# Designs tried in a protein design chat: VH-VL binders against UPF0292 protein AF_0905. Part 2

Target 1, 124 residues: UPF0292 protein AF_0905, of Archaeoglobus fulgidus (o29357)
Amino acid sequence: MEDYKPFFEAIDELKEKSENGWVVVVEGKKDVRSLRAIGVSGEIVVFTGYASTADTLKDRKVIILTDSDAKGMEIEKGLVEALKTYGKIPDVEIKRKIFSNVRKEISKVEEISAFYEKISGIEL

## First folded at step 1 (VH-VL)

Design a08 (framework fv_acasunlimab)
Fold by ESMFold2-Fast, scan of step 1:
Structure a08 (fold): chain C 124 residues (1-124), chain A 120 residues (1-120), chain B 108 residues (1-108)
Amino acid sequence: as target 1 above (124 residues)
Amino acid sequence: EVQLLEPGGGLVQPGGSLRLSCEASGFTFSSYYMSWVRQAPGKGLEWVSGISYSGGSTFYADSVRGRFTISRDSSKNTLFLQMSSLRAEDTAVYYCAREGFLSYDAFDIWGQGTLVTVSS
Amino acid sequence: SYVLTQPPSVSVAPGQTARITCGGNNIGSYSVHWYQQKPGQAPVLVVYDDSDRPSGLPERFSGSNSGNTATLTISRVEAGDEADYYCQVWDSYSDHVVFGGGTKLTVL
């Protein structure tokens, strides 16, 4: 049996932190639309490069929410290192928690909203 | 300093109850899954129970289901294990452990363990 | 219920390579984590997600996972590596954390 409660709880934590001033970093516009569709209401920033993104976010609380694939993991690692130059540690665990519970069904942030709709029975 | 502190366990008669606690410090407790793992004297590690960030999802090993209840209080940074209908085979060192920092299902921080002895 | 099988003991001479196996049906599709436990102490995570190492751990510790066998490899073994080693997975079908039975590593 697949249990999606941990997935929903990770989404709820994401939504709560987003509402309370955390900036969510994603790879592209489709990711922004996906997160908005499931109720992520706070600031979302599209990754534009390690130095430029880290400079934009150097005094902010950051959640890195890139895809759970090789490219997304590379972007996460590089952005963590860039933010460390400003003495900042971003949240990378929300992404891990989201995808760990659905890793065989989806791997991309842009897929979250359609998958959420499918398993929750809620029309977005 | 990232730490999990377990105030001492105890001696309990068979059929009795005991509540374990685990106090978290040095990290954002409400951001992590937590588990209880036990180890009977001279035996291996056995997972007992796990709980999600919010406490909305709980998981139990078959051997303790219906007898043990895991819970958390994020305002106190404390994890609990309420044990009831205790049996001799529940005698073990109980560890609390954090999941999700390095890998979503790996335990990267462990409490020091607390001994629970069930005997008459 | 999912089961992980480890040899109960492995002996190795100082400076040699120790290999501790963890057998499980299709374990290569799981993420395997490894713990070191010394007498009277809590376990310590030494390898996670099959092959990654926590910060501060010696590069002598490495791991692999494919098919039905995961392996913890400890190169250039030292006396201080004597401990019990446990593999662990999360089985999403049962919603259970599963530990192997443990392997006692003896450095002769």
Scores: ipSAE 0.000, ipTM 0.538, lowest interface PAE 15.7, mean pLDDT 86

Design a09 (framework fv_acasunlimab)
Fold by ESMFold2-Fast, scan of step 1:
Structure a09 (fold): chain C 124 residues (1-124), chain A 121 residues (1-121), chain B 108 residues (1-108)
Amino acid sequence: as target 1 above (124 residues)
Amino acid sequence: EVQLLEPGGGLVQPGGSLRLSCEASGFTFSSYAMSWVRQAPGKGLEWVSGISGSGGSTFYADSVRGRFTISRDSSKNTLFLQMSSLRAEDTAVYYCAKDIFGVETYYMDVWGQGTLVTVSS
Amino acid sequence: SYVLTQPPSVSVAPGQTARITCGGNNIGSKSVHWYQQKPGQAPVLVVYDDSDRPSGLPERFSGSNSGNTATLTISRVEAGDEADYYCQVWDSSSDHVVFGGGTKLTVL
């Protein structure tokens, strides 16, 4: 019950920022569908390369939401550095908050919606 | 509601230049990527160029790189394609098209009526 | 450069199901969009993100995408569905929008 409160709070923060103009960057289309299913309503962009993604988003507020695996962390690090060349600092904390207390259950953004559905009746 | 208006193309000689414009209405112009897509007489669709909502990212097909320049003016809700060093093979109907803000999810949900560009001596 | 392959033409009888394929290396990892173009008209988006439909378009239009092939399916075909159909992806390796060569659908 109480173990999942940080997860729900992180999802709520993601939804609020997305609704208020932050762009969420993900690895692929399955991630987009997962986030839409739990009510993320704002713009979501699929990563297509460090330079092209950073240049597209250089004037936007950005949340990087890649998987908690080696590839996802590499993409996050590279995109942070690319955005830094434009003087921009993306939000990487929301991802940490989402996964930090559920690492034993899920590690991929595409898994969030099924997991959210599974536990939503327990934690409010 | 959402509309893209292309005021018309033209006839130009090989080596000449022409600027196309596309006037947008009914949506928040600066929030959407835009593309130019052309179609030669009796041929299929060929993507020419794309520009992000902010104008910070521009993309070009290999056939036009260095000759065409895509740009936008958010204060006028207008998309431009500056064409230079025109060749006979650039003869086509040119469509402006509204894309979504997003690189891999580029799709064109609204299209202009098309403007004919003829490159001929 | 990335290439999408479509059959040049497909013929179908009224009321039957038309299937138009779009072949591409590992196309299942990309999002595929489909356009309908009638003579003298601008293209119209009929399917996006593999299987989603724009508002106001008939449920007869559907799509799928896996492996090396995406497919546009038009059920209960009507004479008014006669058109050229184009598939489209964004190729992230080249930063290019790529169109298939088009398929002419004929309703006989």
Scores: ipSAE 0.006, ipTM 0.555, lowest interface PAE 10.4, mean pLDDT 85

Design a10 (framework fv_acasunlimab)
Fold by ESMFold2-Fast, scan of step 1:
Structure a10 (fold): chain C 124 residues (1-124), chain A 122 residues (1-122), chain B 108 residues (1-108)
Amino acid sequence: as target 1 above (124 residues)
Amino acid sequence: EVQLLEPGGGLVQPGGSLRLSCEASGFTFSDYAMSWVRQAPGKGLEWVSGISGSGGYTFYADSVRGRFTISRDSSKNTLFLQMSSLRAEDTAVYYCARDLRYFDTSGYFDYWGQGTLVTVSS
Amino acid sequence: SYVLTQPPSVSVAPGQTARITCGGNNIGSKSVHWYQQKPGQAPVLVVYYDSDRPSGLPERFSGSNSGNTATLTISRVEAGDEADYYCQVWDSSSDYVVFGGGTKLTVL
C-alpha cells in the first residue's frame, strides 16, 4: 500500500517556506503554473543560467526545485556550487522529499499539480 | 585561510558556569550559521546548539535547553556558549563548527575548531 | 528523537572496499553528511549532501542515500583511512542535528 504522507508533508513544507520569504527556483514557466496551482504563493524564479541566477539570489533563502531527470539534477548541482561562491546553501531536500516518495508516478515539477489533484481528490 | 580558534576550557564544579568562545577569521563571519558539537571521553559526537548567521534563530539539544545559551558577536567575529547548571554529563571536548546552511535547513560542518576540554567534577 | 544507527566497527584489508552504513527511518528523504575523526583530532568532512565531496578529498570516498540506508563507500582502502566515521542529518521536525553513533574502521 502506497503512503503519500511524505509527499504531502514535503508540499506543505514547500508552501510554508515559500510564504515565509524563500525563493523557489524552477526550470520553466510550466513549473511556475504547477506550483501556483497547489498553493505555492511566494516568489518563484525561472533558472536563466548559473551565474545570473546565483547573482539574483545571493542574498535570498533559496529552494531549488528542478526536475528529477539528468538535466534537472545537473542544473541543481551547478546552481548549488554557484550559490556557494556567495557563502549560501540552498534547500535541495524538499525536491528530494517530493520525488523520492512518488518516483514511479512523476519526475517533473510541471507534473506535481496534476498528480496532487489525482491523489488528493481536490480539484485545482 | 579559514580558522576557528577556541581558547582553553576548564575544570568546573557541578552546578557551576563557564563561557566558551570561538574566534573566527578568514571568512565573512555573519554569512554563516555556527554550531557547538561536543564529544564525551570515548563517546561519539553530540550536537549541542546552533545559531543562524543573523543571530535571529537559535537551536538547542534537549539535554542543554534552559541551561546553555548560544550567542554571537559579529563585530568581534566570535561565537559564544554560556554554560550554566553544569553536570558531570556535560564533561566533553567542545568543538565550534561552521555550519553551511540556511537557518532551519540541513547543514554540514566544513570547518571545525581544535576543541576545548570542559571537565565537570568535584 | 530521530535516531541514526551505525555498526560499531568495520574491518577491511588494504586495497579492498569498505562500506559503512547509516540507518534511519526514511533517511533517503534527508541529506546525509559524513565525517572522519582520527584520535585526538577534530572531525573532518568527507562527504556532504549524500554524495558530494569536498575539494581535495580523494575520489575513493563516495556516498549514497536511498530508502532507509545511507552508505559511505571507501574504495582502495589505505592504512591512513583508519578512523571513526560519523553520519549526520538535520531532523526538521525537531530542529536538531543528529549524529550516528560512529563506526570504527580498522584497516588490517
Scores: ipSAE 0.000, ipTM 0.523, lowest interface PAE 15.5, mean pLDDT 85

Design a11 (framework fv_acasunlimab)
Fold by ESMFold2-Fast, scan of step 1:
Structure a11 (fold): chain C 124 residues (1-124), chain A 120 residues (1-120), chain B 108 residues (1-108)
Amino acid sequence: as target 1 above (124 residues)
Amino acid sequence: EVQLLEPGGGLVQPGGSLRLSCEASGFTFSSYYMSWVRQAPGKGLEWVSGISYSGGSTFYADSVRGRFTISRDSSKNTLFLQMSSLRAEDTAVYYCAKEWYSGLDAFDIWGQGTLVTVSS
Amino acid sequence: SYVLTQPPSVSVAPGQTARITCGGNNIGSYSVHWYQQKPGQAPVLVVYDDSDRPSGLPERFSGSNSGNTATLTISRVEAGDEADYYCQVWDSYSDHVVFGGGTKLTVL
């Protein structure tokens, strides 16, 4: 069987930081829905471009939560560089922890809630 | 099966306080984001406040921030709105509303509404 | 604060198609939900997530959302469709639910 403890711990860390004022950046509205379904309660912002997103978040603590595929990694890299121009270092580790041992099951943020429901036995 | 029942409401003097309650049945109350939405006589819908499934996060419209407090009690399957420093412009029918399912932002089940009148 | 703009009223003849718009800056990036409200009643969800329908709702109700405009379309309108209609989004930036001002649909 798979050891899902790291996945649940990463989700708990995401929820705790979100509750404490960290802004979560995602690629789209389906990602917002997925995160809300598992109890991410803080501010979530949809990526609208590197410069525009970084400008709106320059004074905030940021968690980048894009898909773990190649496109999502490119968006993460570009947003990290854009935020760096404002002296900000976003959290990219939570995403790595979430997907690290479940890469063969899911790779998209929008899939997190259905997967969480499946392995936790909790109906969302 | 799924329903929200709103007892309460009433007439209150300006500057007064009132607590609204909304009793949930037929679904797992502790799994859903809940909101209060109001509607002044002859006007449109205005979102007032929301609370996360755990109660750990609460949100307020600018018009009520600092005066209203949303809370929930999962042991009683009940949502509350504590209203203080009430003003004439708070006069409205207040609805509690359940999120379609956690994270969708749409409200699929609404209470019947309770009238709050703020007047002398 | 994010603002949604609806026309105050729309009139349509029975059997025709009614279109109710909801304007918002970059609203196409939001999930738009639509509610029907009849006098003295609580709102009823008729379209969610731009274009999906709750179970039991007629296929006459449909939605779209792109750019700066979302639209609720009611085909083959019936007298019973006469009501106020509200669009709604969740603005994740402000963490606020935002409703449009409402549109009164009159079936002549």
Scores: ipSAE 0.005, ipTM 0.553, lowest interface PAE 13.6, mean pLDDT 85

Design a12 (framework fv_acasunlimab)
Fold by ESMFold2-Fast, scan of step 1:
Structure a12 (fold): chain C 124 residues (1-124), chain A 122 residues (1-122), chain B 108 residues (1-108)
Amino acid sequence: as target 1 above (124 residues)
Amino acid sequence: EVQLLEPGGGLVQPGGSLRLSCEASGFTFSDYAMSWVRQAPGKGLEWVSGISGSGGYTFYADSVRGRFTISRDSSKNTLFLQMSSLRAEDTAVYYCARDYYGSRGSYYFDYWGQGTLVTVSS
Amino acid sequence: SYVLTQPPSVSVAPGQTARITCGGNNIGSKSVHWYQQKPGQAPVLVVYYDSDRPSGLPERFSGSNSGNTATLTISRVEAGDEADYYCQVWDSSSDYVVFGGGTKLTVL
């Protein structure tokens, strides 16, 4: 019944964790721009490969925020396994909370800011 | 628990104005986009207008653009439709409805008000 | 402007299966939602996102959507299912909510 509220709550959780030292991993530069536009202020890292990204983030708390498509899910799975070799468990729940409530509207991280702007009416 | 109550229908002459309201309760009003959907006597459903949760984005059917204004007041949990330059073709039952997924204002409607009759006639 | 086409009426005997179609150009690429409206009442959501059902709705209601046709299927029809049924999409190209013309289901 509250599909908008879960989306906004997931975005707020993302912002709060980002401010508190969690590193957000995305697929590309457009994703970084989208997240900055909605107020994600902490560290954002672009995925460069499983081993290299995991090595960079082995001592960090990580949120994986890849697209909700086949490629994005494959990158998520591979990065989870790579981080596991360092004993780390990344957050993949925020992504599922964001996209599960808007699954037929958007599937890409780069689309989040335009969608947020549209449904909230807040100018970014 | 969730309720949408619609006072404010009535009879108005062509060229006149009327304001509809829809009072929401049982949910966080500002988290949801809202729409107005009308139904002429004996006819089907026609979407009229939609508004985002914040009120910053509004959408209108071509038939009402420039004549109707949708707005909302989050402090009163109330949705409004200001209708001006009314025509006989605007005669209908007007429903307020809650938008659930709300991409571009209106996606699908999980709760509907009881409807309010607007009659435009001499 | 995007148009959804529904048959004006469908008749079915109690206990049989009713199928109500909603035609639209490449409608399979859109999400289709279905509403039931009984005389003098507001519409009620019965199927959303092509095939999902709201809590409390009987499993007799189901939906599908592919190509140019979406279908609402009501199995083991009961007299209480008599109503007008409307399909609805969001047309992203025009920022418009589009309803079909409605289908009157008669249970005879």
Scores: ipSAE 0.000, ipTM 0.530, lowest interface PAE 16.8, mean pLDDT 85

Design a13 (framework fv_acasunlimab)
Fold by ESMFold2-Fast, scan of step 1:
Structure a13 (fold): chain C 124 residues (1-124), chain A 121 residues (1-121), chain B 108 residues (1-108)
Amino acid sequence: as target 1 above (124 residues)
Amino acid sequence: EVQLLEPGGGLVQPGGSLRLSCEASGFTFSSYAMSWVRQAPGKGLEWVSGISGSGGSTFYADSVRGRFTISRDSSKNTLFLQMSSLRAEDTAVYYCAKGSYRTGYYYMDVWGQGTLVTVSS
Amino acid sequence: SYVLTQPPSVSVAPGQTARITCGGNNIGSKSVHWYQQKPGQAPVLVVYDDSDRPSGLPERFSGSNSGNTATLTISRVEAGDEADYYCQVWDSSSDHVVFGGGTKLTVL
């Protein structure tokens, strides 16, 4: 992995959407800290249930940013279906853009900030 | 100071009904999911029911579904558990508990003191 | 219908390390939380998200979670640690909280 431009572009898209009212859904507190460290400034919500999370976010624009493991994929699929019951289609593409370009290096949202620091040379 | 206070409890005959309440203070009540967890004498913890911060989503353990109803009143910062068709096996200390995040009861970080419910004739 | 399995009891001498296990199918993919309950008292959260501690709890309490087993570790055990300990996961598919059966820690 020598070209990290797609990774940085995906992070920039995440930051821009977050700043403009999109809510980012993550699996845990460490994920929140990781995203804050790289400059994600908008609302971040920890997933705690399909129906309860969807009910909370039914009037919001949503980005699902779970880990790229089996559990993260299961949460993503279930939350997508729950949000569809309210007529909402969440963004799941940003997650794919972030991880597809660095899949050999990281797979967890909590790892994004340390990886970003490593490849950017910026201390977080 | 985050607190959950549980007045209520009592002795009820089989087939009877009872409503438990839990008064919250020290946090934005409507922002957090809440749960009821019970413990039969000498037994372990058993999750009973959960409710989202908005009250729009409710969940029940299979053992109580159709008999218990969880609800909340954000204007009074109070959580309720309406119990109906009570059985001897419902005898337990009932705890209300605050969920860790607004969207659910992922884990419970604050617990009430518990309310004893005895179902006996 | 997820099930968590704990040993019913664990005994340890003061100053030693106690380990309480929580078994579950692929539990390493879930987040495990631990509660301490002393007789006549409400449960108290002692470890959350596998290994994090609430503010104000001693660093003697720690946790780990991988594969099919999560473990609560209590270092330099004190008499006051004698209690029942429960592991807990949240099942995302049902929005159902699952508790282990509990482990009685005896400090002898």
Scores: ipSAE 0.007, ipTM 0.592, lowest interface PAE 11.8, mean pLDDT 85

Design a14 (framework fv_acasunlimab)
Fold by ESMFold2-Fast, scan of step 1:
Order: C-alpha cells, then sequence, then structure tokens
Structure a14 (fold): chain C 124 residues (1-124), chain A 120 residues (1-120), chain B 108 residues (1-108)
C-alpha cells in the first residue's frame, strides 16, 4: 500500500501545479485524455516539435510529462535544451516521481488513468 | 510540400557495401526522427533502422545490427544508410520515412523507395 | 521480439464495411498505426494512435484497439480502397518498430 504513496503524492503535486498555471506537455491526445480522467484540470499542450513547443511555452511554467521510454526521454531532453535557450527550467521531477516506483506496471502517460483507478481500489 | 527524395539504389555483390541517401525538403528536417523501412519483392514491410532528431540515438533491427549504420546531416537535410556485409536477403526496396509529430513511432511521409539488389 | 498477426486477405463488396484485424499480445497497451499501400507505391498513413486520422483522410477510415486485437474499419468501401494494409507499433521495451505481415483488401 505504502509502495504507491510516492505515485499518489506525485499525481497530487501534478494536479496542484496544473491548477496553479503550470502547463503540462505531453506526447499525444491519449495522454491528454488520461490526465483529464484523473483530475488534471489546467492547460495541457501536445508536443509539436522542439522549437515550436518551446517558443509557445517560453513565458510559461512547464511540466514535461512524456513517456518513460527511450523516445519519451529523448523528447524530454530535447525540450529541456530548447527551453534553456529562453532561460527557462521545466519540471521533470514530477514524471520521475510518477514512474519511479511503478516502472514494472506502466511506462506510458496514457496508462496512468487506468492504473490509478486499479490501485485506488486497493487503497480503499 | 514535404518531399523525401531517394536518388538511385544499386546492384551489389554479396559481401559488398552501398550507401543510401534521402534528401528532405518542405519541413524542418532537424526537428524530426527518421527511419529506413524495406520491402523485399512480394513481401511485407520491415523496419530497418531509426535515428533521433539530434542523431544522439540510433536504433537497428536485429537482422542488420553491426552491418548497417544510420546517420544524418542536418546542414544538408539528408538521411543516410551505410550498408556493409550485404546478403542476398537484403534485396529490397528501401524507403526513408518521416515521423509524424517529431516523436518516434509512426510515419506520415515516405520516400518513393530505392531498389537495392544483392546478387552475384 | 513482439509479433503482430494479420489475416493475409479480406474481401468486401462495394458500399459495405471492411474490418482488418491486427493481433498482438496485450496490443491494447500499444499505440497502433495503419498504412495503405497500392501496387508500385510507397505506403500512406491512414490511422495513427489507434483511432486518429491524418488531415485529408476520409472519415470512412477508423480504428480501435483493445485487449489482444486492433481493428482497422473502412466504411462504405470504394474500389479505390483496394490495397495492402499494414498495422504497426513502436515497442519501447525493445526499441523496435514492428509491422504486421499485411492484409490484401479485395473489393468485389
Amino acid sequence: as target 1 above (124 residues)
Amino acid sequence: EVQLLEPGGGLVQPGGSLRLSCEASGFTFSSYYMSWVRQAPGKGLEWVSGISYSGGSTFYADSVRGRFTISRDSSKNTLFLQMSSLRAEDTAVYYCAKDYSGRWSYFDYWGQGTLVTVSS
Amino acid sequence: SYVLTQPPSVSVAPGQTARITCGGNNIGSYSVHWYQQKPGQAPVLVVYDDSDRPSGLPERFSGSNSGNTATLTISRVEAGDEADYYCQVWDSYSDHVVFGGGTKLTVL
């Protein structure tokens, strides 16, 4: 039960920051639906390329929430570098906290909502 | 208008080498993952190799690992596939393909294909 | 190594609905993409991320993905839809793109 505490705490932090003006960047529309299903209510932007996404977000506080796989990690690294050109440092720690203790269960943002629902039944 | 132009394939002896190129235009080449996909005569599609936008990550099918090298030159908007130790089973039409959204997983544009024939 | 299985052929009458399946172990956890290939031509993306369509593609093309089966559905089939269709996933565990064997759609 305690094994999933960091996951729930990371989701709560994501929700709070999202509600308070942080923009969440995801890879695709399924990721948007997954995050909405668990109560992420703020602005969510779908990645459309490094330069274009960074330019859109250069004045915003950003949470990068890409998949925990090779391509998702490279998108994260590239977007971090693009945002650095504007002097901005995005939050990449929330993603690490979400996936670090559930890597064997899920690795994709689109899987978060179904997994959250599944383990919420255990926590009751 | 997005274009991926593959200038000529080739005929090569088993054990030989050949370099394929794919010239990109109509999009910001340096912002997208690229792949090579091949199709043997009368057969299905087989993914060969992929490269990230920066060239920092390269990926290979098990059948070509150690024999093929994917690379890119952003100053020339060109994708390359260096093929060595070629075998008869490498005979195929080779397509270069562009990732749809800059993230790697699927392909929205394909080159017209270049025939590589490996035969004695 | 992940494997995708497609039926080698599907036949359908004009105006009817064609359904092409793509089988894979727990494929519902993957994002499935579909390509159309006509003789002598390069493949064309027709469905991505299970159910989304590229700009300009008719709404007759749709997709679904759950459990062990993904399906490409082509409604109100036209003679011009006759082609080979391939499903594809990205397997993040192996860092490989995987294609199905292809399905030949014949319009009667």
Scores: ipSAE 0.007, ipTM 0.580, lowest interface PAE 10.5, mean pLDDT 86

Design a15 (framework fv_acasunlimab)
Fold by ESMFold2-Fast, scan of step 1:
Structure a15 (fold): chain C 124 residues (1-124), chain A 120 residues (1-120), chain B 108 residues (1-108)
Amino acid sequence: as target 1 above (124 residues)
Amino acid sequence: EVQLLEPGGGLVQPGGSLRLSCEASGFTFSDYAMSWVRQAPGKGLEWVSGISGSGGYTFYADSVRGRFTISRDSSKNTLFLQMSSLRAEDTAVYYCARDYKWGSEYFDYWGQGTLVTVSS
Amino acid sequence: SYVLTQPPSVSVAPGQTARITCGGNNIGSKSVHWYQQKPGQAPVLVVYYDSDRPSGLPERFSGSNSGNTATLTISRVEAGDEADYYCQVWDSSSDYVVFGGGTKLTVL
């Protein structure tokens, strides 16, 4: 039997921080739709490049929520370095908490809403 | 300038209670998670408890769960630790720390520490 | 629960390089932070996210993290570097902050 409590707790943490002014950075528009569907209500920004994204977010609190695959991890590391030039440290742990608990089920942010619907029994 | 001031502390009998406070200034208090970290005399650092910026999430080390309660008052820029059922092994210097636990998971500013002694 | 292991003490001569290790299972997959604590004082962050330095701290402090060992490296050691050093990680599986036992650096 699967234990999905840590997954739901990570999603709740994401929602709380989003509502409290943290900006969520994702790879694409499908990711935006997925997060909106599960109740992420705050600002979501689509990654457009390391320097341009970091410049946009230099005065903001940031959650990096890229896919849990090689490309997503590469984007995360590069954006972390770019934000450091402004003295900003983004949250990368929420993504780790979300995907580490469902690693055999999903690896993409765009898959979160359908998976959430499936395991919660709630229509989104 | 960021400051964390801890005016609390004191002597308490075993089984007693004590509330610690940490007064923050120089930054937007509600934007940061906060933690309590303690250090027994001659021993290392031990994380005790943490609270999110909103106050909506709280976390406790196994050694204090059920006995300690962390809270915050954003209108006063103050962090609290309510300690109950105190034991001799809770004797330590208690530090409040500005916590990137929900982001960076490290402590960039620390209070001066306050000594809590639990003995008869 | 997750455990970090540090040597209790390290001795180094002035001008030499000190290396303080922090051992943990698969610690290379975690972010390691380091604190300096001098007698009677609160800890001070000296390295964060494995290898970054806070502004205002000497470039002599650096860090690395791979496999089962993270290392704090202090180059061209000065008498003022004498202190206790603690490594720290966030264990996301337990939602706990974990500190190593500390290493006393003696400069002789």
Scores: ipSAE 0.008, ipTM 0.531, lowest interface PAE 14.9, mean pLDDT 85

Design a16 (framework fv_acasunlimab)
Fold by ESMFold2-Fast, scan of step 1:
Structure a16 (fold): chain C 124 residues (1-124), chain A 118 residues (1-118), chain B 108 residues (1-108)
Amino acid sequence: as target 1 above (124 residues)
Amino acid sequence: EVQLLEPGGGLVQPGGSLRLSCEASGFTFSSYYMSWVRQAPGKGLEWVSGISYSGGSTFYADSVRGRFTISRDSSKNTLFLQMSSLRAEDTAVYYCARDYWGYAFDIWGQGTLVTVSS
Amino acid sequence: SYVLTQPPSVSVAPGQTARITCGGNNIGSYSVHWYQQKPGQAPVLVVYDDSDRPSGLPERFSGSNSGNTATLTISRVEAGDEADYYCQVWDSYSDHVVFGGGTKLTVL
């Protein structure tokens, strides 16, 4: 069995930062549901465009948590550049830590909760 | 306020070329993915091509790959579709569309008819 | 290549509820968007991310998505709802937008 410790540690870091005021940006509503199911309790914002999302978040600490696919990577890149215009550096490392050891199993944020249940044996 | 205007279109012979354009206004064009979607007479919607906000990534349906080129010019707020080696099967109304909510198309151009005569 | 399947036509009487399905393998894991197209017009987004409504759309339009079927539900159907309806997803595995074949809603 592969080692899932880094995945669980990344999820714990996400939950801790979310609880302490970081805003999580996701691509869609299913992503919100998935993150809520695993205990992400803070603000979650659905991406609505680079300029509009960056303007909404310009005074906030931001975690970008888009899918690990071409579209999700492009949204991450564009939002990072948009937030830089406000002098903000978002957290993109949590996403990398979450997906780095599980890319063959999941690539979408909406899949995190079901995968978490599967490998932990914990009911949500 | 938010609008996409397609001034082009026309009749082309098989094997010919045509460039479509789509002019954006009322939003920050350079911040959004854009796509071309076509509809053959009496048929359904078929996605043709997409381009990232920067133009650094482009995507094509298998039916047009190698023949069509999507591009954008942020200084002109304009999206382009260069069509080459046109076939009768490419006859369709072509729509440009904004990918605003991730990959949902919330704003569409009025459509431009491209007829490839055989 | 991912495929979305819609019934070609659905007929409904005014005031009744219309349900238009969109079938796809594990479509519940995708975000489904729905478009309305009236004759001679460009498509209009009516539902996005499975169940969200664009501002200004009537409350009568709603969506759901689970398992292998997504559904667009139009309650208290009006004559003005007569149109073609298309479901659509972004398939991240192929980096392709996929449309269903469309469903003609006839209000009789």
Scores: ipSAE 0.008, ipTM 0.565, lowest interface PAE 12.4, mean pLDDT 86

